# Designs tried in a protein design chat: VH-VL binders against Large ribosomal subunit protein uL10m (mRpL10). Part 12

Target 1, 224 residues: Large ribosomal subunit protein uL10m (mRpL10), of Drosophila melanogaster (Fruit fly) (q9vpl3)
Amino acid sequence: RGKINIQRPKAPHYERARVVAVTQPKYPELPKAKSCFKTRAERTQQQQENPYNEIIAREVRNWLDHSRLVAFFHLSSITADDIFRVRVQLHKQNLHLKSYGSKIIEQAVKNTRYEAIVPLFHSNHCIVFSPDPEKTAALLRIVRRVPQMVLLGGIVEETMLSRNQLVAYAQMPGLHAVQAQLVQTLSQAPGHLIQQLQAHQNSFVQVLDVHAKNQMNEETPKST

## First folded at step 1 (VH-VL)

Design c18 (from c2 with heavy chain D101G I102D L103Y T104E A106Y I109Y; framework fv_cemiplimab)
Fold by ESMFold2-Fast, scan of step 1:
Structure c18 (fold): chain C 224 residues (1-224), chain A 120 residues (1-120), chain B 107 residues (1-107)
Amino acid sequence: as target 1 above (224 residues)
Amino acid sequence: EVQLLESGGVLVQPGGSLRLSCAASGFTFSDYAMTWVRQAPGKGLEWVSGISGSGDSTYFADSVKGRFTISRDNSKNTLYLQMNSLKGEDTAVYYCARDYGDYEGYFDYWGQGTLVTVSS
Amino acid sequence: DIQMTQSPSSLSASVGDSITITCRASQDISSYLNWYQQKPGKAPNLLIYAASSLQSGVPSRFSGSGSGTDFTLTIRTLQPEDFATYYCQQSYSTPYTFGPGTVVDFR
């Protein structure tokens, strides 16, 4: 049985011979699963366990592959009517607002250079895609009128940018060559950029927490 | 960092024998299956042989079966390929590569290769 | 033995192009298909394993798809460092077999 392409019609005989040979040693070979490596069978099974999520994850990868502009947002509580109006405004500028579950995002970006962005999607989120990076300025103008959407960062021409870098990109002249050079010079190693994006999200959460506590204190008609 | 360094490639006459070595460092050698892949000058890649992490299971391409033997010394972090009855068509750069797991069949790290020339 | 074929055998492209390389197995190999990149005078490096899983450190412009007998490697927005030879390899059964390679040259 040297070859992995050999079927196991004799599996019971092989197992019997193997068991007889190895059961004589007093040390049982119990946990092989402490290895960090997944077997080929385990990988195949994991891929097939959630077929619908994998189909949607492939859709997300397709959006990432064909969009020259991707922007990530934290999304606070917003009505269906309000988000619909935002979608209509964005669509007029060839900007496509999409929302996907965090596990689907994780499946889509796992084993890619973007996998480190997964923590951004543990809270309520949305993503805007566009094939046209010159629409970044239009995107920021529209979103600045929507306080429920907070920019976390994005990807322009395959380069990950922080919120501040994306804002700087939006303010550049509409020359693609100049913008491409800016994107390259503004870019940072994924680890450093993700830390910056996570810090921004944490700061935003802290601001929301303070605001909520202040509102609760104001609702309570108590004196010291 | 993971490093693989092949050695032993030389000029040999047809019918001769040669042993190649691959020194591994930067990872737990016994946890990984290892493989040899060759490439004839100006040609594509050809898988030659593989060995399990324990060394108990070995596999060979039909072109080398019966002539080549693969082995490993986990105490020395070294992989070997013993080549016997060498033919002109065995002339190639021989690469040592690490299987991602124990016979997963995809090779995540490769050595720089060692050239074996079989000619009179 | 499982035979692997690739098309095209060579292609000429420019920086910024999106290119597609196809790989076909002589029998069903499920998703046990890997892609490698090799630059002249250097060892190959793993790009994609299990048909569509991107290897750590490989740029997201590389993607793989397919199952069964037909597989595709796509490189979007081709960069100067992407001019190389690309090989597919089946890991379904031994002997493992590689495709003949696709040379991607500057136009």
Scores: ipSAE 0.000, ipTM 0.384, lowest interface PAE 22.4, mean pLDDT 75

Design c19 (framework fv_cemiplimab)
Fold by OpenDDE, second read of step 2:
Structure c19 (fold): chain C 224 residues (1-224), chain A 121 residues (1-121), chain B 107 residues (1-107)
Amino acid sequence: as target 1 above (224 residues)
Amino acid sequence: EVQLLESGGVLVQPGGSLRLSCAASGFTFSDYAMTWVRQAPGKGLEWVSGISGSGDSTYFADSVKGRFTISRDNSKNTLYLQMNSLKGEDTAVYYCAKDWDYYDSSGFDYWGQGTLVTVSS
Amino acid sequence: DIQMTQSPSSLSASVGDSITITCRASQDISSYLNWYQQKPGKAPNLLIYAASSLQSGVPSRFSGSGSGTDFTLTIRTLQPEDFATYYCQQSYSTPYTFGPGTVVDFR
């Protein structure tokens, strides 16, 4: 009598299997309690369906694409009045302070080169945009007076910079100043060259004169 | 009240040199870039030169590059423009102006009354 | 260098009129544009900065608009003291450049 392997019961006869399959009470799948928590996918889909959010996301992308300087700030316990004051100061420097929801930012930068900035937007934040990277120093000067604005990082000339790197960048001489210095240095080079060339010519003439004088002295016969 | 007072404008011969000064008061002088703008008689405004708040960065129009030097003494609240190799085309009223920015310019919010430089043989 | 142009070069208007002056840049300067007023024998005064921001102390009848390459200065309800020359100036990059100016005189 073959030991009934209790671990692998023999599959029932084909006909019995069919009857069992048909007679098995189809218990209605208990409606999966729709978790009140919309799945990330559902949230994303709902956000995509708001035409207004799309417009704002497009705006954010436009700012990012047209800005050569972008700075990200955390806002700590700042009043609307303080924000307004800072905005005015920044605006005088043609720096544009904007604030967007984290979801909008995420939507705006999704599948773009800016996707790495998403982790910076977990709390109250603002963004400053500028078409001029030379305004970094001005930006930092203004923000230094506003303790409620904490610099997190930024983008300069399409390069992501840390806070420390932005500070270092701001301390560098402006591109135009460096260019001006370079031009000045280069403009002096020809003058120096000409002087050196003239000096060599003059020295050569002197050597020739000395040589000529020495030859004349050797040709004067010692009148015995 | 912000005040800017230019001085040093005189008649000079072509090829001559002149130094202009601008005395500033009513604001923290070292916190702002400063600018020289000139206006030939009956003509428009021409930007000449700018200098950062610290004086570390200087900028020039092409028309004056190599001839003019801009400097400042923050301890004296004074802006300077050294003009060398002057030409007839340099004849103008020279204005000193205060910038909004420390490093560069975003607008000139205060102007002096100007000083007249005349270059004539 | 960025070239600035203005239109018109001159215009005649009456007290109470609304006038518009245009300024154009040879390239995109975003909002790095300022407007100045100059009266005869006087230094220029800043009216508008950053294309549309009114300078402190300037009457609200002055307004600026535009971005990129095209800008406008509007004076609503022209007053006797508004007859002057107006200049636009770009502050986008050095060398900074001014427009040629627009003379606003009495009709």
Scores: ipSAE 0.011, ipTM 0.494, lowest interface PAE 10.2, mean pLDDT 83
Fold by ESMFold2-Fast, scan of step 1:
Structure c19 (fold): chain C 224 residues (1-224), chain A 121 residues (1-121), chain B 107 residues (1-107)
Amino acid sequence: as target 1 above (224 residues)
Amino acid sequence: EVQLLESGGVLVQPGGSLRLSCAASGFTFSDYAMTWVRQAPGKGLEWVSGISGSGDSTYFADSVKGRFTISRDNSKNTLYLQMNSLKGEDTAVYYCAKDWDYYDSSGFDYWGQGTLVTVSS
Amino acid sequence: DIQMTQSPSSLSASVGDSITITCRASQDISSYLNWYQQKPGKAPNLLIYAASSLQSGVPSRFSGSGSGTDFTLTIRTLQPEDFATYYCQQSYSTPYTFGPGTVVDFR
């Protein structure tokens, strides 16, 4: 996730993806007689090949690529009015609440370091994206008043954090101090997908350590 | 400018019912969560119940769950607390309070003067 | 439920003194802690929110610090109007809970 580049496309607007999805894709011919009788397994396979899912999965990957803060929530039943107020509050803080099907999330994170998040989306869920990790405190303040949204964990600067780690992150002063603290925390992290993230954790520690050292080097000017 | 005025506190017998009201003014009532906090004579503060700005989400302390109901009428800028199956331990001054900010709400910035509820035979 | 404790339960001080009140939560509440002042016969008044943010209109002699489970309210150069009961309150999750209070009395 790093700094945005003006030549690199930003996260695609949903309306653009929707327009493309509404347009009929070039579909290979399928024998009609045989397609009239399909088992649930066969219908599931047809759904897995749906080109609209890949378009939306690409949108999810773009959100992940351009967001330095990603928070995962379990979402209980909530009224349209209440979710609208939550979206408005979040949007004012540059926090973007999105909901995607489990299949789309799986396609988006397949063969990426975030594949371990797939089990979180087995039940009703939502995700909050932001390019600004400093907004974690604002996010937690807003969702504290929404009992229907239960924080499961998140990703900050490509590092997967548990609920407790994300809550702790929200109280840290400044990005430089936080990145140094995250490196420390990852070195001592117990459980919470550790087996699944063993290789990724080492990679994340290396990335954060280099980034933290670069940030500190820039922050501390060298005297003549 | 912000004012909260509670009413309805009276003497009631154990097992009785009572409805408290809180009239709000000076702010956009529907944008803020509201709460009821009580204080027994000579004791500390106890949070009782809370309600979202829309009125769709309600929360209760374990001591009152199933007996008390919180509601609001945003057209009248009024908060209510319906108290059923009252017990002696419900005797307290009941305060109506407003959350301080609907984005970063984490405290109760305005409180009413309180209304005394006495549960005794 | 999150349990809140305060120490001391009461203290005696003179005008001009600096006093410290501590508050502990039974679990990590991040910075979702508020401090209130209550004078006899009056409703509580919000002093500090988010553990360390001073509410508008509150004198700068009041300050809050802490995070996680341990929190502190400090009053520097105590004034006559500061003799009151002080409560901490967690706003991390419902049911919201208050500390038992600390009575600050004149000596």
Scores: ipSAE 0.000, ipTM 0.424, lowest interface PAE 13.9, mean pLDDT 75

Design c2 (framework fv_cemiplimab)
Fold by ESMFold2-Fast, scan of step 1:
Structure c2 (fold): chain C 224 residues (1-224), chain A 120 residues (1-120), chain B 107 residues (1-107)
Amino acid sequence: as target 1 above (224 residues)
Amino acid sequence: EVQLLESGGVLVQPGGSLRLSCAASGFTFSDYAMTWVRQAPGKGLEWVSGISGSGDSTYFADSVKGRFTISRDNSKNTLYLQMNSLKGEDTAVYYCARDYDILTGAFDIWGQGTLVTVSS
Amino acid sequence: DIQMTQSPSSLSASVGDSITITCRASQDISSYLNWYQQKPGKAPNLLIYAASSLQSGVPSRFSGSGSGTDFTLTIRTLQPEDFATYYCQQSYSTPYTFGPGTVVDFR
């Protein structure tokens, strides 16, 4: 919500670094002992603790609980000026673009039905929230003009939807009964839906999952 | 000083096997993924293989998959490339390189290279 | 696999010139693109990572830009030590792939 500094926008490489840093994968909390098998980036991000992470995670849970539409996007390098323009366009439609670090997202959804979305946030990401699910079509029209934002999936009326399912939902008329029926039909077999939401067949998400697994393996002692 | 030093490149017969070694110094070896990149004489760079810092995950280019094996010994700060069923097209200078981090996949430190010639 | 192409394959330039090399990916690789410089008989050297981030110790005359499928390396005020072969490399997915290289020759 306009929290990004739009005054004298930062260079593209700086904005890229910011997005990359806040979306870096978070590893499971290790019980007391820390692994020495971390990459430089992992060590840098975990070298300090932020006591406000729990407070921010609570805010994320509040957004998830009170939004009837939540859309997840991969976010490529984008200038502060460009993302501000997108944010303004979205806000006019009661759509709220937010970016949180993967660590905060993990804390927010841990032990909830939404825990399965955590792998989506091991890369550059942003989330759009809205109390109005009928704004899905407006959201996709706005994002179509922003090639740096790639739709991964979402949650509509507490139901997890893949990219294709969310696109199908957006194309339905604004009839609540028809849209609710589509959501219920698409939500059957939740195990497969969660797998689709994680885009297991999407090469980009697969690459990020591989990177996350490699980092976790580096944290785990080899010689057992 | 951060340094990588390759060894093991020699002339081998087609169908033969060879193991390359890369000795690392000046950094915590186990914290970094490592990679092998080759370059045929007068040609461009070709990524061959990569291995995670722990050694649990390995990756290969299609041209070498099933023939090459990458491994590491973190106690000795050494990276290995085991090459089997060598072909003439495997003739190249083989470079060892350090993968800076998973967010970039950039190779920031390179060895001097070791020449492998596959010929009869 | 992701195919990388570079344009031009070679170019001739003089000291003081500004040159541009382009790199294209066969699919969207976001900003997972790195640039390397290689001088004859030597190992490659990392110039730019994550499409636009300048590696420590690399002169500021080098700059990178682009995202998605189209990327550019720019060298402003070319110096004698800049005559080399330049490669782009995607790190979006394994197998990692390099471009075919661009040779920058003295004219």
Scores: ipSAE 0.000, ipTM 0.410, lowest interface PAE 18.6, mean pLDDT 75

Design c20 (framework fv_cemiplimab)
Fold by OpenDDE, second read of step 2:
Structure c20 (fold): chain C 224 residues (1-224), chain A 121 residues (1-121), chain B 107 residues (1-107)
Amino acid sequence: as target 1 above (224 residues)
Amino acid sequence: EVQLLESGGVLVQPGGSLRLSCAASGFTFSDYAMTWVRQAPGKGLEWVSGISGSGDSTYFADSVKGRFTISRDNSKNTLYLQMNSLKGEDTAVYYCARGEYDFWSDAFDIWGQGTLVTVSS
Amino acid sequence: DIQMTQSPSSLSASVGDSITITCRASQDISSYLNWYQQKPGKAPNLLIYAASSLQSGVPSRFSGSGSGTDFTLTIRTLQPEDFATYYCQQSYSTPYTFGPGTVVDFR
């Protein structure tokens, strides 16, 4: 009983092969569903066609490279007026609210360390940039009052943070506050040391005085 | 207790310079934007200058732009206003205030008692 | 610059009265309006922020309303300590600007 080679099925009899060939429903080539996802080639061609997009992409890269705080937000049913208000508030804190097209973002971060952020830009979004990571708390405070802005995540000091991590970061005492506390603590240490040193000296002097007094008393002849 | 205390207000001649200080206590100074507001004798309030919590952003009224500089030392919890090329019109009580850029309303919720600057020949 | 106006410039009232002060901005400032009270020789105190939000510690007899360009401060049942000058201030954009003030004095 010849082992049916499952890897090379015997070609059907010539007549059967002809029947199968004719009866195979020619499925109309499903119009290649234009993959809503432009092929890399199509994307590259489109990028070449709009010099303006390149300029904007460069701008985005520049913001990313010079920002120590970057926060990504989803925008849900926000009006232009609301955006403007938020922008003004953020600007006062040296926080820069920007919005870019998904394609521009993709172009901007392609082959960079920021490429991982691309999936965050599948809907209406905005980005907040800041040169100061200490502004994270201020940012969250402002956006908390804007329900239309949903925090997705961010980058702080070149580290990508989840939403929860960013919130946790914002709750940490400011570096300056911690430094101030440290300085205060350190400044108190010498004072204690000096006091302890002085205390020992004073104690020593007292002991010596007592000793001297005792010696003087022993040398005073009992005047019989 | 949250407190602001201004100092440095004195009599100065026109064209002179003066530096005001505002000492903050009772809150995390670096978390708040700070503002200078002045009030000429018998007049209303005039916003002069503002600075962000980090000190990276500064704002000025047109009347003082180019002459005044605002700065802060967060390690010392102190706000400063350097006033150069002083004019008679700069005569006022100068107040430091908290909260210009700190929250959504940008209201000044804490004020110092003010320091009087008099510019006179 | 955004210009702020107030009306009236001064008003006389009695204890127990209800008074209204109006503030107008030269452009739409949404709700970015604050109200301050200042007594002679003292620093201003924040009363109302964001047009209608009462500052902590401020009596409920104070209320703010309005949006856009027209705003109102209302003091219900005026108390002796309420005789002062009241200022509106826009925080919509820099430079921040104050109204000229409204003096509330004793009738």
Scores: ipSAE 0.006, ipTM 0.531, lowest interface PAE 9.8, mean pLDDT 83
Fold by ESMFold2-Fast, scan of step 1:
Structure c20 (fold): chain C 224 residues (1-224), chain A 121 residues (1-121), chain B 107 residues (1-107)
Amino acid sequence: as target 1 above (224 residues)
Amino acid sequence: EVQLLESGGVLVQPGGSLRLSCAASGFTFSDYAMTWVRQAPGKGLEWVSGISGSGDSTYFADSVKGRFTISRDNSKNTLYLQMNSLKGEDTAVYYCARGEYDFWSDAFDIWGQGTLVTVSS
Amino acid sequence: DIQMTQSPSSLSASVGDSITITCRASQDISSYLNWYQQKPGKAPNLLIYAASSLQSGVPSRFSGSGSGTDFTLTIRTLQPEDFATYYCQQSYSTPYTFGPGTVVDFR
């Protein structure tokens, strides 16, 4: 279907094929004879006993360990074309949308610092990973146009953040901008440093307070 | 404060050339696709041209293809529209607007005040 | 190119009325449709994106619906500040195209 911008017909195809090939789970070879195909129940049991489930769980752990931004979403019914469009937009911003079964996620995070996220995945879900935490604002701008994806929370710089905290983080100046403000402060006379740091902290607190009030007064996000 | 300010609109003769500028402030300019939309006096909105955040991809309405070029300077937070071979039907207020997505300009959430281009002898 | 049409071209309504504006695309554009409001002498303002999502800061009396080729913008309990021209715009493919606009007059 031509839901993707027609001006870029080949770019989505090549990028998609490349990403899918690299991230596809490795599974045992399928039976060659059609008559050897098992019943649905037997297929399901074999999939549950699939030795590659541990390999997929290890992949999830590697993504969690190597991503400085991880965002968790509830995913409502969405067409394949629409999710493909979202993946392409996210990929352009170095944001990687992935979907894993809840059992695999539980297996991946059990006995780790991230075990607290397991309750978030008792329903249909997806996760966005990125090595760049400054892309949080870009992520939220893209997802704002996808009502089927509801932000649940995330992890930034190894710190677990609630939905409201993650949204507040997205509204902060980037790390480089914050560091530039601190450099300006360090160039001033002694004594002014403390006042500037207090003013900067108060600005952040004000942003969080305004955001928290807006979030509390906003309508509940759609789940379907 | 997120703001877009257009400039360059003047009276120009048919067949002439003109360059419009749009100065952006209050946001990370390179993260957003940008667009030009025009409106002839007493008429509706017409999309003219768009450019990706990186500047690598450009798009044009059929009415301006081959005559107009769009470019941006992300180091100066400025968007440009170079208009050549101007015609009377190019007379309009030209708006600069911000797209929400770098990869795919979806909705235009911030607009400038517009700059009037008049093409007349 | 995708052609956009709007109906009606103009309408007159009283404060407190509910009005509906229709937008049609010449081909399937899924939900890639935006609605804009333009007041006399001002730049357009984004009201609705992705056919049904309300832009931040826009009053809840505005709502959008539809998918595919047929879309509607509804304004509940019309206010004096809603006197304006309304445009739909498809963002499905370039060249992006706007509808011809609907002028809302209070009378």
Scores: ipSAE 0.000, ipTM 0.412, lowest interface PAE 14.7, mean pLDDT 75

Design c21 (framework fv_cemiplimab)
Fold by ESMFold2-Fast, scan of step 1:
Structure c21 (fold): chain C 224 residues (1-224), chain A 121 residues (1-121), chain B 107 residues (1-107)
Amino acid sequence: as target 1 above (224 residues)
Amino acid sequence: EVQLLESGGVLVQPGGSLRLSCAASGFTFSDYAMTWVRQAPGKGLEWVSGISGSGDSTYFADSVKGRFTISRDNSKNTLYLQMNSLKGEDTAVYYCAKEYSSGWEDYFDYWGQGTLVTVSS
Amino acid sequence: DIQMTQSPSSLSASVGDSITITCRASQDISSYLNWYQQKPGKAPNLLIYAASSLQSGVPSRFSGSGSGTDFTLTIRTLQPEDFATYYCQQSYSTPYTFGPGTVVDFR
């Protein structure tokens, strides 16, 4: 027996409110947990304070496991209404825009082959998932109109690709055999791919920092 | 690369005292809890003691409580175990290990090679 | 304190066999259960954490399952380097406790 496609729900009641809430998730700052052992009392308190943290990390792992296309973006200041409109447009193409805290992403990808992407998420970010890699062209067409979203790179068929490699992949839609060969060719040097992804993030952040400093006429101190 | 190197294991008479050291490198020492785990010859692993990254909180197994003290010097990246009133049953290889704790995951990701403590007349 | 038990205490297996080791906690520890492998004369190494999560660098033939009080470690296609002693450990609360270990030997 197969699965029924539930991609377009017939009664989307409450969907708009849920999408808006998710686009502006308020993750509580977790105390630094790397430096302490847990007594039974502390474990009980921890379970009460963060009951959904592991559930959200599992959700991220499920999205990674079931998506053949994953794209990473730097996200500049954007209103909930604007990101909601982008999410709706992406959803029509079976593209799912998700935003998660950096610590949750680290927890989700830790000890997996995707651990190398963690540095990409030290700044404001969002991720687009899809089970269909042929939607890469549609994704790039949509985000071209959203200057607040800057493509950093992605994963296609479990292979990490830089921004330029994703653009090249998008130019060959509907040719699965040729696309598989392209992905294989582009993934010859994993170290170079990771360096390119990190360099794109660092270059973009540096450009934003220079632009911000020029506008403010002031040096920005380290976050407190 | 993460490295943990234990030292100080020697032959000590029952009732004696001994201090073990563990030199850590390759990670931000003060960010992680550290632990001591021992293994008697031919027996299994026994957790002995743990200390928070700041050093403010310490934990002990019942078998060593009141006799052992755990401490750390974050400026020297060194973990210590002060053992007093040693007994024959304290004879074991003592491992230091780094604990990773994310709140939902708590485990020992790196271990030292161990140092042998023998308590015998 | 939380007591941990393992079964069997030892087992003999051949290369290519699939083996299962069980671990039981004296009380509910949720998924705060880790598995370690120790080869003779060496320090233990982490295999699985949080009951079912595979540590980086560990072969996919190792898998863990369970929650609450009953847990299992499975090695699907046993390799020569897998002949070792395996320990479960609860990290739910201090004092942390290890199981007595399971020795996996050549048949």
Scores: ipSAE 0.012, ipTM 0.431, lowest interface PAE 8.8, mean pLDDT 77

Design c22 (framework fv_cemiplimab)
Fold by ESMFold2-Fast, scan of step 1:
Structure c22 (fold): chain C 224 residues (1-224), chain A 118 residues (1-118), chain B 107 residues (1-107)
Amino acid sequence: as target 1 above (224 residues)
Amino acid sequence: EVQLLESGGVLVQPGGSLRLSCAASGFTFSDYAMTWVRQAPGKGLEWVSGISGSGDSTYFADSVKGRFTISRDNSKNTLYLQMNSLKGEDTAVYYCARYEYGDYLDYWGQGTLVTVSS
Amino acid sequence: DIQMTQSPSSLSASVGDSITITCRASQDISSYLNWYQQKPGKAPNLLIYAASSLQSGVPSRFSGSGSGTDFTLTIRTLQPEDFATYYCQQSYSTPYTFGPGTVVDFR
C-alpha cells in the first residue's frame, strides 16, 4: 500500500557483464595453499619506501634550506581546533608550523649537518620555520600559552641552540645586532648541543614509559 | 596575578643618592627581564634602564649612564635602581615594568615619586 | 638613538568616533613598535605589541598597523574610557625610546 519509488533502473544484461568484467580482480582465484600473500620484506618496504614520503622529505629539506629560524617542539595531545588557532597566530608573524613523521624527517636530514636531530622526533613532534630569526621572541611568546607544545631546541642563523640558549636569545633586551653576535658565542661544539637535546628527549621518553606501565598495571584483563 | 610594587621615592637634595626597590609577585621573577621607566611631572615616558633575567646584562639611557645602576635579587623577587649624583631633571615618577621576551612592557607598577630639589 | 614622533600631539573626539594616531621612527625598526595607553594619575597599560598584535584583555576596537618607519594606532567606536594619552615605543635597539605622546580629549 505504500508509494513505490524507482530511483535506479535495472542495468541491461550486456551492461552488467561489462561492469562485472571491469570490477573483477585482475588475479584469478587461487587455492589457499597458493594464494598471493605479501611477504614480510614487501610489507616492510611498502611501509618504509612509500614514494609519497620522498616528496614530503624534499619539502622538509626545502624548508630547512630557506629558514633562518627553526624551532623543535614535543607535541602533547591537542585538538584540531586548538592547533589551527595556534597555526593562524604563528602565520601572522611569518612563523610556519609543520608536522612530519619521523621517517620523513630522517629521510630529509640524512647525510646533512642536521642528521643528529633525528632522535628528537621519535615521539609526537612539530617544527616551526621562519625566514626571520628576529621572530624568535614572538614565537616563544605565542607558544607559552600552549602547554601542549614543549620547546626542545632550535636552529638560529644556521647555529644549533639548546632550549635554554634559544630562550636566552629571545630574552635579550633590544640589541638585535648584538643578539646575532651572541648566538655565535652561545653556540657550543655540535656534540655538546646534541647531547643536551637528546638528554631532554630521553628524560621525557622515560616519563612516558613509566606512565604507560602504570596504565597497564591499572587495567588487568582476565578471561573465565 | 602579576603584581609590581615600587618603593623608596622621597625628596632628595641635588647631588644626593637614593635606592628604589620593586617587589614582584605572581610570576617566576628570574625568567623575565625587568625595566625602569620614568615620567617627569606633566611630561612623557622615558626609558631609564633594563636588566636581563639572570642579571648578567644591564642597559642604560645616556641621560643616566654612569650615575644609575640597576640590579636584582632573584631570591627575594626584587628589582633595584641605585641612583647617584641626582639632578633636578631626575625628578619623576619611576615605574618598574616587566619585559616580555625583550620586546614590550606587559605589566607596570603604580610608580614611586622621586623629587630632586633644594 | 632612534627618535620617535607622534601626530597629532592632541585631538578632540566624541564617543562613537573612529580615530587614528600616527607614529614615525627616525630609522627602520621593522615591526618592533609597541603602543601604550596612560590615564591621568595611573601607570601605562600595554595595548599593542609588534606593531599589530593585540595584547590579551585589550578590546578589539584597538588595532595597529605599519612597518619600517611609519605606524598607526586606530581606535574604532571610541568609548568614554578611551580618553587618555597614547604612547608609541620602539624596542628595536637600546636605548628604548618613546614617542612624545598623543592626548585624546573629550569634545
Scores: ipSAE 0.000, ipTM 0.466, lowest interface PAE 13.1, mean pLDDT 77

